# Ledger of designs, part 11: VHH binders against Protein STRICTOSIDINE SYNTHASE-LIKE 2 (SSL2)

Target 1, 353 residues: Protein STRICTOSIDINE SYNTHASE-LIKE 2 (SSL2), of Arabidopsis thaliana (Mouse-ear cress) (q9slg8)
Amino acid sequence: EGPKHGGESMLTVQIPDFRLIPTTGALGPESFVFDFFGDGPYTGLSDGRIVKWLANESRWIDFAVTTSAREGCEGPHEHQRTEHVCGRPLGLAFDKSTGDLYIADAYMGLLKVGPTGGVATQVLPRELNEALRFTNSLDINPRTGVVYFTDSSSVYQRRNYIGAMMSGDKTGRLMKYDNTKQVTTLLSNLAFVNGVALSQNGDYLLVVETAMCRILRYWLNETSVKSQSHDNYEIFAEGLPGFPDNIKRSPRGGFWVGLNTKHSKLTKFAMSNAWLGRAALGLPVDWMKVHSVWARYNGNGMAVRLSEDSGVILEVFEGKNENKWISISEVEEKDGTLWVGSVNTPFAGMYKI

## First folded at step 24 (VHH; from e3 with Y105F)

Design i3
Fold by OpenDDE, look of step 25:
Structure i3 (fold): chain B 353 residues (1-353), chain A 122 residues (1-122)
Amino acid sequence: as target 1 above (353 residues)
Amino acid sequence: EVQLVESGGGLVQPGGSLRLSCAASGFTFDDYAMNWVRQAPGKGLEWVSEISGSGGDTTYPDSVKGRFTISRDNAKNTLYLQMNSLRPEDTAVYYCAKESYSDTFWGYMDVRGQGTLVTVSS
């Protein structure tokens, strides 16, 4: 069993200086990645674009898209209605050897684009790519080039992710793509698997199982003696104070985990009674809309930095008062700055720590 | 302040050889892995080689593997790149780059020099 966090002393990150950086024309800078040369971050937006931050100019530029079909994708409309056509890049990671940006797109599958950007192309053969229903996150071993990625559901699409959560869907997968161009399923039957990250030394993967509010550790046999002594996976962290989303390595050690919503008694009760969710899905209610409205008023996003070895909470990031986040999907730390992303905001947060 | 100064670039014929040097200052040189990266005209940055702080471990992309050799002299705070069997596609500005953190698996870079131009042409 992984560590429980109910009674642990936590360090709250005090952040006196921050900037809210608008993402013009779209929502949801949900994930961030820097290239190996220190440029960026890059982030995916609700209209299917991947944009790059120019630090010297303090602006975003268009970098890539996940489809050439861009008609009707941009502009002031409900992007979730067109995301199946326009794409929805959720996970980003660079290959050090090639400079290519790999993309986990919720609808387009696993893609890559060259270092100069443009229209991304599918990495997997059509048959394998079509089997992906909700590609969500990825990470790449910088030494081997192996891509680890998640598919949150084989049934539900991103635009219906609340349904996936409510139904108790457990069709999520953790997968590997290697230089032989083969895809291997490492873990299956996951309940809305989300973020994935390689460890600091590449010995294991952490994978977020959002619906279970836990993080699993998967030992990679190729690199660690420890993998021989462990089952395929173990619980790294559980009892998190909210629904975990993405997970990122911190250069200070450990992992940042974005938490979309803090747990309430009601959510805990609901999670313990999956039949309620299923029953609710039978009602003529738009639960996505209900959730959206609820999140606007009651959402309380936070992030936690977990220790590398034991998964204990080391730091807590939480907005206060007017700076409160509705949700936090990801925290990316670089050079004393935290980049905070949310699926629900038309901006990113940049915090100097 | 971290400073990296590349030298040794020039014009060379296909199949030729060239040795690049990078003088490093402003940090504890042997604590950091070093890299060579390059940028061809109209292209993005490409990683070319990495060497550990101690010099014991080297890594290369397939594009240069077997042709390029990275080395370092920690006593002189100098990084080297021996390039053999050069090809026209190797034409680029070559940069030495410092890794952001000491002894890392990931190899993120934070500082580059001004670069030295290598032109491979008949």
Scores: ipSAE 0.825, ipTM 0.923, lowest interface PAE 0.6, mean pLDDT 91
Fold by OpenDDE, look of step 24:
Structure i3 (fold): chain B 353 residues (1-353), chain A 122 residues (1-122)
Amino acid sequence: as target 1 above (353 residues)
Amino acid sequence: EVQLVESGGGLVQPGGSLRLSCAASGFTFDDYAMNWVRQAPGKGLEWVSEISGSGGDTTYPDSVKGRFTISRDNAKNTLYLQMNSLRPEDTAVYYCAKESYSDTFWGYMDVRGQGTLVTVSS
């Protein structure tokens, strides 16, 4: 069993200097990735665009889209209403050998685009034996080219992810795509699986199970019969002080985890009484909207760095009262800077540490 | 300061061979994976090869696999690229590039040399 964390971290919360970078025209820079030459970061937005940061010019440029059907995707509207048409890139990773950017799009599935950007193409058909319905995160082994990716639910789409959480859905999967173009399910029956990351040496995967507020470890080099089982996993970390979303390697060791929302007495109670969520789903209430409103006022996120071996919390970052972290999804560290992503904010955060 | 200096470039006929060298200084050489990258005229950077710090692991893209061989001499702080069966499409400036993080299999290339020109032409 992995380490159990208390509801609150005993570690001192650090609040570094920061810059908020607007994402003009869209929301939700949820994930970040740098290319193998250190350029970027790249991030996906609510209108289906993938944009690239130009550090020397201090601006975003358009890089790619996950569909050529862009009519009605731009402009001041609720992008959630059109994300099934416009795309919603959530996870990004580069293939070192080709320079291609691989994309986990919530609606379009697993895609890739060349190093010059443009319209991404599907790597996998949408209609797998088990169709991808909520592709969320991915990571690529730069030496082998193997792609590991998550599908959060076979039932719920991204626009209704709160429903997935409330229903207790456990149809999430961790999957592998290799250079033979074969797809394999490594883990199944996951409760809103989200972020996935390779370990520092590539020996194992960490996969975030958001609905369970835990992180699982999947060993890649195990030759045992057990390793072939869909149930071959161990708990890396549990009892996290909030709902974990994405996970990224830290160059200083360990893993950054974005916690979307801190736990409250209410969320803890709800987690302990899953039937309440199911009951609540029966009410004529738009729970996505309720959650969105609630998150704006009460949903404070945080970033935690976990140790590589034991999953112990090493660092904690939070927003100040004047600058609350809302719906934090991912933390990417590079050159003494944390890029902090969010599901719902119209900006990316840069924090100097 | 990290320094990388490439050498060995030149003009070669199709089907020919060339060996590039890269002298490294300013960091613990064997702690870092090293790469060769190239840039053809009018094209972007392309990764060509990687070798682990110890030299035990090497990787190549399909474009050069079977033709190029990366190696290193850690005692001499030198990286090599043996290029065989050269093709016109291999024409490029070749750079050696250091991985950003020590003792990792991932990262970005944070430093490159000045490059050496390889021209493959009949």
Scores: ipSAE 0.746, ipTM 0.880, lowest interface PAE 0.7, mean pLDDT 91
Fold by ESMFold2, fold request of step 26:
Structure i3 (fold): chain B 353 residues (1-353), chain A 122 residues (1-122)
Amino acid sequence: as target 1 above (353 residues)
Amino acid sequence: EVQLVESGGGLVQPGGSLRLSCAASGFTFDDYAMNWVRQAPGKGLEWVSEISGSGGDTTYPDSVKGRFTISRDNAKNTLYLQMNSLRPEDTAVYYCAKESYSDTFWGYMDVRGQGTLVTVSS
């Protein structure tokens, strides 16, 4: 009896050759980037620092901060309670032509810092930057320097992200910033927009809608005028097995997507009926804490690599037992190594494949 | 084993020209984008130009656009940089670099050679 088969095969990866690398003093190395000379990775932490891995010395060094006001930001306290003061760097990307690191900071907006580090500065004019309430992710075209970035909600800040999910908020935006120094909105009314990634050739963007457990494809026209007339997107992947976070190109083709929380029947029902979540928000309940407790006992983070052609799952990264991740925000692949991130771990994962 | 050997540097007056060469071996040259990078005295590496594997696409930062031209001869496994209208700020050691992944601009620049010194002074 031969097995039934068809379409793209799904690969499950169990990787025993790995190292967990502590991020001493802070949590949440949730996104990684290497510079264009292969150094790094760089990652943002819960206390507003951006740190750089020195591979030759096997240690992190402080590289940058997203706010100059550092009093009370570092040290042993609940960093979640100070993120709005200290900053919370999330998405990171380098501009090839200048070596500058661009930063999507959840509270401080779109920032950049030079190749030697220091205090990041605002990219956008103050008024436009202050309108960014939950800056989440970015990617930069290395040929054109165009910056594509996301604002997950114009209503909810990161420290209340469960509220954004429960309310059915659809104020997320995908935007670009280019050499005209103007911000252009490419898509609006997105449900908790999260990761963004350019395609291999730069001809489309993939954009994560966490609350809909799907990924959209936005086609980039040759001219910006045609883009305006063709305000155009399609569903690239849907029905994902969990809540997608960041999305990153794989050098082996396709895209890695981190999945924070597996989708359950209860969460599917809640997301499809946002008015129930809005009603529940009226109760005197700390829903961030409720979710935190639930995730601690039920969390099963995973990541998937999607086909660039069809959006189907080609590979699965998932730990078991003592190697289990409560949540995974991102997989960054470099030279046969997977760097695995999470919003809430005191370490980064480094897995040799 | 990837090898990149730069040559063609020298002393030149402002406004002058030089042509740099990079001999490549140990990989399928046509499959990879190639870059020039430079390092001024006391400074870090700076990207100067990139050319696709086929030679059909080139990119430059504003600081050199219109003055420098990158090219390649895939039959000879050789990368070139024609530098015109040279300025004192172009003084640096110039390196060629292979893109880390084939058929992409999304990898990192692998600098391996000793470089070739270009000095622009009166």
Scores: ipSAE 0.568, ipTM 0.846, lowest interface PAE 2.1, mean pLDDT 87
Fold by OpenDDE, fold request of step 26:
Structure i3 (fold): chain B 353 residues (1-353), chain A 122 residues (1-122)
Amino acid sequence: as target 1 above (353 residues)
Amino acid sequence: EVQLVESGGGLVQPGGSLRLSCAASGFTFDDYAMNWVRQAPGKGLEWVSEISGSGGDTTYPDSVKGRFTISRDNAKNTLYLQMNSLRPEDTAVYYCAKESYSDTFWGYMDVRGQGTLVTVSS
C-alpha cells in the first residue's frame, strides 16, 4: 500500500509571481496540454471550446470543438445547462505520430482533431458494450500510441457529478484504446475515477479515484518484481488532504495532483458515513447548486507534487489570500511555470516557480 | 547554447535514398532522446522518428516505418536518418529536434535546427 498522508508535515511553497489569464466567455479550464513542439497550452472550456494559448501574443485562440452544433453554446449564460449539447472537453493529449489532439469529452466520449484544429471526430462510438457516459481524462504513450482514458460513471453525467459522489457510485472505469482500434477495460468499479497519467518510464498508470481520495497504480506489464500485489493494481497514495482530481507528470519528477477541495471535518465525516449522502439525495434539493454555492466560498483547493515511486508528498502549493484557489483540477508544469486549472474559475492560473 | 545543424538534403528520384546528418552541440548529447521531424510545403510539422539517448530504442510513425532508420553516434554528437525508398510525399524540410527532458520517454521538442531540404521528384 502507498503512504498515508493524514499526519505528515507538508512543505508549503509560496508562489511570488503569477498571472491569472482570463478565459473570455467561459469557465473551467480544467486541463492543460502542450503539443510536442512546446506550443500551447491547450485547454477545454465550459462552452465546449478548446482554446490554444499563443505565448508570443499573450492571448487565447479558438482551436477546436467537439460538436458542430454550436448554436447557443457561447455567451454569458450557464454553460452547464447546454454542455450536453455543446460538449465539455475535459481531458486532452496529443498523439506524437499523427499530431492529432485526442479529447476526452464528458458527453461526446473519446474524440480527436487534427493539428490544425476544427471539429473533432469520434474515435470511439459512444455506444460501447457499456456506453461512455462521463469520459474524463486521458493520456497517450508517445511511443506505442496507446490511449488510456477514464469514464467516471456509467450512471451519472458530468452535470450531476455531485450525485455520483453522494450516492457512492462505483461504476467508473479505466480503459485502453490501442492502434488496432480495440477497447479494453483495465479497471472497473472505481468510485468517480478522474485523472490518469503514465509513469515516467511508461511501466504503470496512476489513476485518481476522487470519491475515495486516493490514487491507484496500475501496472501495465506483469512484472512480478515491481508489484508486491497479486492484483494488477495497488494503492499509490491515500489520505490525501483533499479531493484529488487530475494528475500530470512533472518534469522535475513525480506527479502533480490537483486537489479540488481541502478536507474539512464535515467532508471527512461525510466520507466516513456514506449513508448520509444517500439519504441526502432523497431530499428535494438541487445538490449541484448547493455545492456550487458552497464551493465558491469554501472550495479551497491545493496542488501537491507526489514522488514518482512512492507517492510521498514532495511539494504543496496553495492560493494566497488575494488569490484563492477554488475547485482546483490540474497542475501542468513547463519551463518553471505551473499552469493551474479549475473546474469553475473564469481564468487559468500561470505561476512561476 | 544548444545547436543543431542538419545536412545531407538534396534532390533525389522516387525510390532513391538519402542520408541526413545532424551535428549537435551545447548539451550532453547522450542524455537526450533525439527526433527527426519534417515539414512539407503548405503542411505542418510531422514527427518522423525518435531515438533514445543510448540509441537502444527507436520509434517511427507508420508513414516511414520500414523505409527510414534513425541512428546516432554519441561519440561524435551526431544524429542520422537513413531514408530509403523515398516517395514524392517525403518531400519536406527535415529538422533535427532535441527532446526537452533528459532520460524521459515523454516531453516536447524544445530545440530544432534550421533544417535541410529533401526533394523527391522525377
Scores: ipSAE 0.787, ipTM 0.903, lowest interface PAE 0.7, mean pLDDT 92

## First folded at step 25 (VHH; from i3 with S102G)

Design l6
Fold by ESMFold2, last read:
Structure l6 (fold): chain B 353 residues (1-353), chain A 122 residues (1-122)
Amino acid sequence: as target 1 above (353 residues)
Amino acid sequence: EVQLVESGGGLVQPGGSLRLSCAASGFTFDDYAMNWVRQAPGKGLEWVSEISGSGGDTTYPDSVKGRFTISRDNAKNTLYLQMNSLRPEDTAVYYCAKESYGDTFWGYMDVRGQGTLVTVSS
């Protein structure tokens, strides 16, 4: 073992000017998006709400919900127990031409809501939307309006995601939805597919495989026929120092990738031997609870900015000591500010660079 | 500082034409994609068109495609919008906007000017 290209931290920066911004009444601001007029960010929460940050008033306002049935969703209780009823918005993206916010809700599928907010509605016909078991992330080409999105597993819902990680599940899919009103599968057999991002010029997608600690590049014929790839996809980055979640373009070039937690040699060994995980799943053990306890004591979230050309790490975001993040799902960069998210914190991070 | 000054608005009959201009200063104009944005009375902002820094690539939403043409003169630091076949629903204040992150379509639109009012009515 030793330093490896693409998997090693190249620069660690302690950022002393930061602010933790509480989310009201809920957890998990795990993904952020700004609208095309620079307002926001918008983020989804554990109770099915999507909230918008009003920077000039330093507060969140309710913007949208992913279900109309709100009884029992908000207020003090264990939100993980109700997210399959209340919704759990994860990925967010705006359509430039309409101003609509599109939402990847882990349980409710692909949804959208108008620029004034409200109750989100299904984008797909009911039968197609019902086929989505764990909708995780999306991105939208602002020129074409094509929606690219991921479904992490056909077997494991978000509330059982540890099973997907332990079992070696490869039922994840990368899909698109366009004016044909059909869902087209672009890639299948993905291992806990997670974040997706279009390239700066729209000629490829980067797609995260969390369970493989790698990122794939999928070439899009619609933007250029001068692709040099013989395949539709290739490995963009591998050997990442943690379990990647969301991936977002950086305005300074490259891509920010949230790493929910660093992994160890033990974790890497477990990933390479899925039969051990499947054997463990046969035991009468609540592996979600076990992971929750383990993460409380051992979690170490970070994020990396990857080069657009080679996928090597250019920049590292990592908290230290009492500023340590247990997990990081995403970094959204805007105007010299990093918005940092996590699936399980009652706050968002705001860091100036 | 960035300055964007819109002009060319006015009152036009349905089916008529109008040409808007935007004088830009305070930044390297041809390094940035530029946009037109409009705001109808009592409504929010709506994207109308985008043009790349060189002028070689243009994009329109369906609501104006085929009727509006965006263009730029990089020697004069000026952005244009030719509006043909105007309809009453095109009535709005029109703004030009600089793309925040350069010659890309992924940033946000920075609306700074006072805009120019276009009224389409009988």
Scores: ipSAE 0.704, ipTM 0.896, lowest interface PAE 1.2, mean pLDDT 87
Fold by ESMFold2, look of step 25:
Structure l6 (fold): chain B 353 residues (1-353), chain A 122 residues (1-122)
Amino acid sequence: as target 1 above (353 residues)
Amino acid sequence: EVQLVESGGGLVQPGGSLRLSCAASGFTFDDYAMNWVRQAPGKGLEWVSEISGSGGDTTYPDSVKGRFTISRDNAKNTLYLQMNSLRPEDTAVYYCAKESYGDTFWGYMDVRGQGTLVTVSS
C-alpha cells in the first residue's frame, strides 16, 4: 500500500524547515516554473491568473491571464464553476530563445505570453487548439524550442475529471509542436495522460498515465519518431504508491512526481475492477461531489523522486500530522528548495532541504 | 567567489564585427555551460548564445544565428563571442553568464559581471 522497495532503498524525506505561502484570492497553485534567469516561481491559479513570486519582496504579483474575459473571475466564489470562461492554467514552461511563457490551459488550450506578461494568446491555429479539450502539461526543449504537451481527454473536461478516471476513457494524447508549425501526435489512446518531462539530455520523454498509475518512457529519435508511432514506448515506473500527476526534473538527478493521494486497499480494488467505475457512472450520483467529500477526509498526498536510470523511488516526500497534504500535484526543486503544489490548497509549500 | 569580467565592446558601424571576451574565475570553468546575454536600453535581459562545457555544442536564437559565434578556451578560462554583420538592433550591454547546475541546458543563467557595451551606429 505504501512505498515499496524496488531495487534501491526507498527514503522518506522529513523537512521541518518550511513555509506555507498563501495565494491571494484564489487556490490551486498546481505547477511551478522558474524563468531562465532564476526568477519566480510562476504558477497558475483557480481564477485563471498566472502569478509570479517576488522573492525579494515575499509576495505574489499578477503576471498573466489566459482569457481576456475577466468579469466575475476573481473574488470569492467556486472557481471550478467558472473555469470554462476564466481559464485554468495548469502546465507552464518557458521558451529560452524568446523568454515567452507557454501555458497548458485546461480549457483554452496551448497558449503563450511574452516576458512582460499580459493576456496569453493561442499558439496553435483555432481548429487545432479547439481539439484540445483538457490541456494539462508541457515541456520545452531549450536547445530546439520543440514543445511537447498533453491533452488528458478529448471527452472529459477538467471539471469532470473523475469521469475520465472512472469511465475507462483512453482518448489522451501526447503531442509535439515545432518549427514546422505542425502538431504531431507521438502517442494516442492514453488513459488520463497528465505530466510530461524531457530527459536531461533530451533523448526521451516521461509521460504520466494517471488512470493506469504508471509512467511511460517515449524515446525521441528524429529518424525513429518519423518511422515509429504508438508502440515505441516502455514502462518507466509502475507500482507507485499513489495516483501520479505532474513530473519535473530534479537538479539532483531523476524526476519528482506528485502523487495526488496514496493508494488504499479500496482504491487498489477499484482499479482492478474497472467495470465497477463504468457501472457507477450510470447511477444518478454527482461523482465529482462524492469525490470532493471523500478526498477532504481521506486524501493523503505525497511525492516521489524517481531514479533517472531505473525509475525506482529514491526519495519520498510525505507530510505527517499537521504537515499533511490532502493532495500533491507537483514538486519543483530549485537551489535546495522544494516548491510543493496542489490543485486543492490556497497556498504553495516551500520546503528547504 | 564567482567572477565574470566582460570586455571587447565598442562602437561599430552596421555590418561590422566585434569580438567579446569574458574572463572567468572562482569556479571550475570547464564543468559549466556558459552563456551570453544582452540587455538593450530600457529592455529586459535576452539570451544570445550558449556553449557546453567541452565547447562541442552551441546554441543560438534565430535573431543572431549565422552572425554570432560563441567559443571558449578552457585553458585560459575565457569565453568569447564573435559578432559579425552587426545591426543597430544588436546595440546592448552584453554579459556572460554561468549555467547554474553545471554542464546542462536545464538550469538558469547566472549573470554577475558589469557587462560590456556594444553600440552599432548607422
Scores: ipSAE 0.708, ipTM 0.899, lowest interface PAE 1.2, mean pLDDT 87
Fold by ESMFold2, fold request of step 26:
Structure l6 (fold): chain B 353 residues (1-353), chain A 122 residues (1-122)
Amino acid sequence: as target 1 above (353 residues)
Amino acid sequence: EVQLVESGGGLVQPGGSLRLSCAASGFTFDDYAMNWVRQAPGKGLEWVSEISGSGGDTTYPDSVKGRFTISRDNAKNTLYLQMNSLRPEDTAVYYCAKESYGDTFWGYMDVRGQGTLVTVSS
């Protein structure tokens, strides 16, 4: 008899016209973006490529890479062992004024590439970019061009993210980059900071803290009208039914949040006893491999759409049986279609609502 | 059926001015933010300006700020772009575009028309 998660809703997606779209030669279409002309989506893959969907031809094309060092990156090997060489693009966002694609690459930092693709280049000065250890997500204000981005940990790289979760690491940061060519830290001491999204009106940011299963609201002083906290942030949503990953605006209002896996009795116990995770790290155990095996058999990904006003769950996306997702990192909604991503699947999901 | 018809392009000398128009039909015009985009020879589409549904909020990239002015007449379902101090690099086909998500600065630009050619040369 499993644990109880009060207030959860279940939406099983099992429709005749849904598609699971294979990602050729790589895994982990984790995040999606469309350009400002509606083309795409674009997504980053486990081998360091960024690919673009050509809807008219029903295929992916190579669009960009996050490093020029490509030998040994593609092919049927364990890509996570080469991510630090090949790159691992995670968050993606377009700049409206230039058409450039900005990329949060877990190992290569904050990058960009022009609208015709190619090899991405560093956005920040070298020393600032190299200080980024686990760049995860970004969003860009289309009116101002200000880039908001997250670095999940200054201690743990993506290849050891389980260590960040188990250790109780709180070195995550929310930052901005603007026309002054400087990086400003907006919020620090975050526990595995992950997705970031601007509000519909641009007056606040929502920031995911994966390890705390919550979402913070950071008020942007220049545009905030409603209220201000002492530290310019407040809790927007908490007690989520799983570990939140990316967050994206919905064109129907509110925000989609990917939940990598639902809580189980084990995860509830671990969250209540964080010191056990630190103790367990002292054991001679490969915790990344343990988690990988556990997730293959017990993973239960879902996504929720939260109200923009109150952070209350309005919709739930969750597959059942043959359509169960081991993990869901993101839902990108466009024109009545949900594009569903995961860090480790060999496919993207395309579902109509 | 959404239709956007651009007009007003032509040949103009550097430093000159030109006013573009876009006739819109097939949707509730004032419910949508509107954009101008352009395509220079051999290049992709480039965003030029955005105006809110009411006309009260306008946005420009640095490349045209201070030289171009977007406006709209909601009674006539018409979008305008006043282009002043024109430069050779402004040579492009100009398109108007409807914002996909309504009166917001999020979403994508729906480009449908044939565009209107602006050539800036001596």
Scores: ipSAE 0.688, ipTM 0.891, lowest interface PAE 1.2, mean pLDDT 87
Fold by OpenDDE, last read:
Structure l6 (fold): chain B 353 residues (1-353), chain A 122 residues (1-122)
Amino acid sequence: as target 1 above (353 residues)
Amino acid sequence: EVQLVESGGGLVQPGGSLRLSCAASGFTFDDYAMNWVRQAPGKGLEWVSEISGSGGDTTYPDSVKGRFTISRDNAKNTLYLQMNSLRPEDTAVYYCAKESYGDTFWGYMDVRGQGTLVTVSS
């Protein structure tokens, strides 16, 4: 039902003016959010910090953390080793009504912190009927306060996300948390579900299946409070030219999608032959490390803007040789500037368009 | 240039009522959702209410829900806030604020007025 991409004349726009903003001491500003007053952006880092950008001062300040256990979290070490203790904020969204920042933390689950920051508190217990294991993204309906969020896998943790991809894991979920404090699973059996975004009018959700390189549309019917709506979804976009990660609304219309890596002949072959991934997992190889090295050399992420109704690619941005886009995760647009996030770069990208 | 001018603030006793007005100019008023925000002494900005361009949709935080009513007259380019059952904690400077992206609820407030002071005290 959705457009199959691959033959579209992609308008590749080269961004002439950009700034790379260092995230000192940490990596992976994966997602960005502005508060309702236009301040920020806020982003989560590999050491578990949530930081806020002060535009007038051109610097980051510490805003919040997802745990009080901070010893050994910061500094020049491999943060992946401590992220299960230090936290790993991946998704951020503000509740307009309270001013609270909601956080999807890969290890700590769904949390929130007040508008002045500090140590976040649990919104949900980690131990649900089915425990949150890899909370990834979230969005909030500003009218209703309903929180939609994703859990990428019930089997794999964030530190082993390559394994999840290679194994063909399909235990990801799209979930809903409402003002009655009830949690509902909207979609299940998703292949490494990642980004989630509400439509402009709040009538549907777009949810990214990274492992399938597609985006699903889930229609939100006010009358269908029933958890049985597993069938209320359709393919919004498929055959994307890379592995999609996060999705965000564009103020110019449509949605920005960060593509982590472009498709190659090899990745396409691997996707068509799922047994290869499973076989490879049986080898005594650290595939996370292999991927990390590969990404450094072949970093070729993209930003694509999809049309609001049909999911057609409207715009494509790519890095240049001088500015490689490595492991792109999210694109947030505000006031003619694209904030580009990454899974593992030591900086945030600002691109004027 | 976008201009927003608030009026109607003043001193009122607890349990009293006030009606605030905001005169808008410099943009197509009905193409944008509008907001009220407030800032209490020593506190940050707080969202109070939002209304769609047509006036058909309104939203409130729990702190003012059932007591405050936002409305608009697009023919007069005017936004209103009816405040009933006022409490001392409602004491603040109240601002009219324009939504950044048009008739949406997910944008930010890019312009606000000079504000009008509301004081609730015995």
Scores: ipSAE 0.882, ipTM 0.949, lowest interface PAE 0.6, mean pLDDT 93

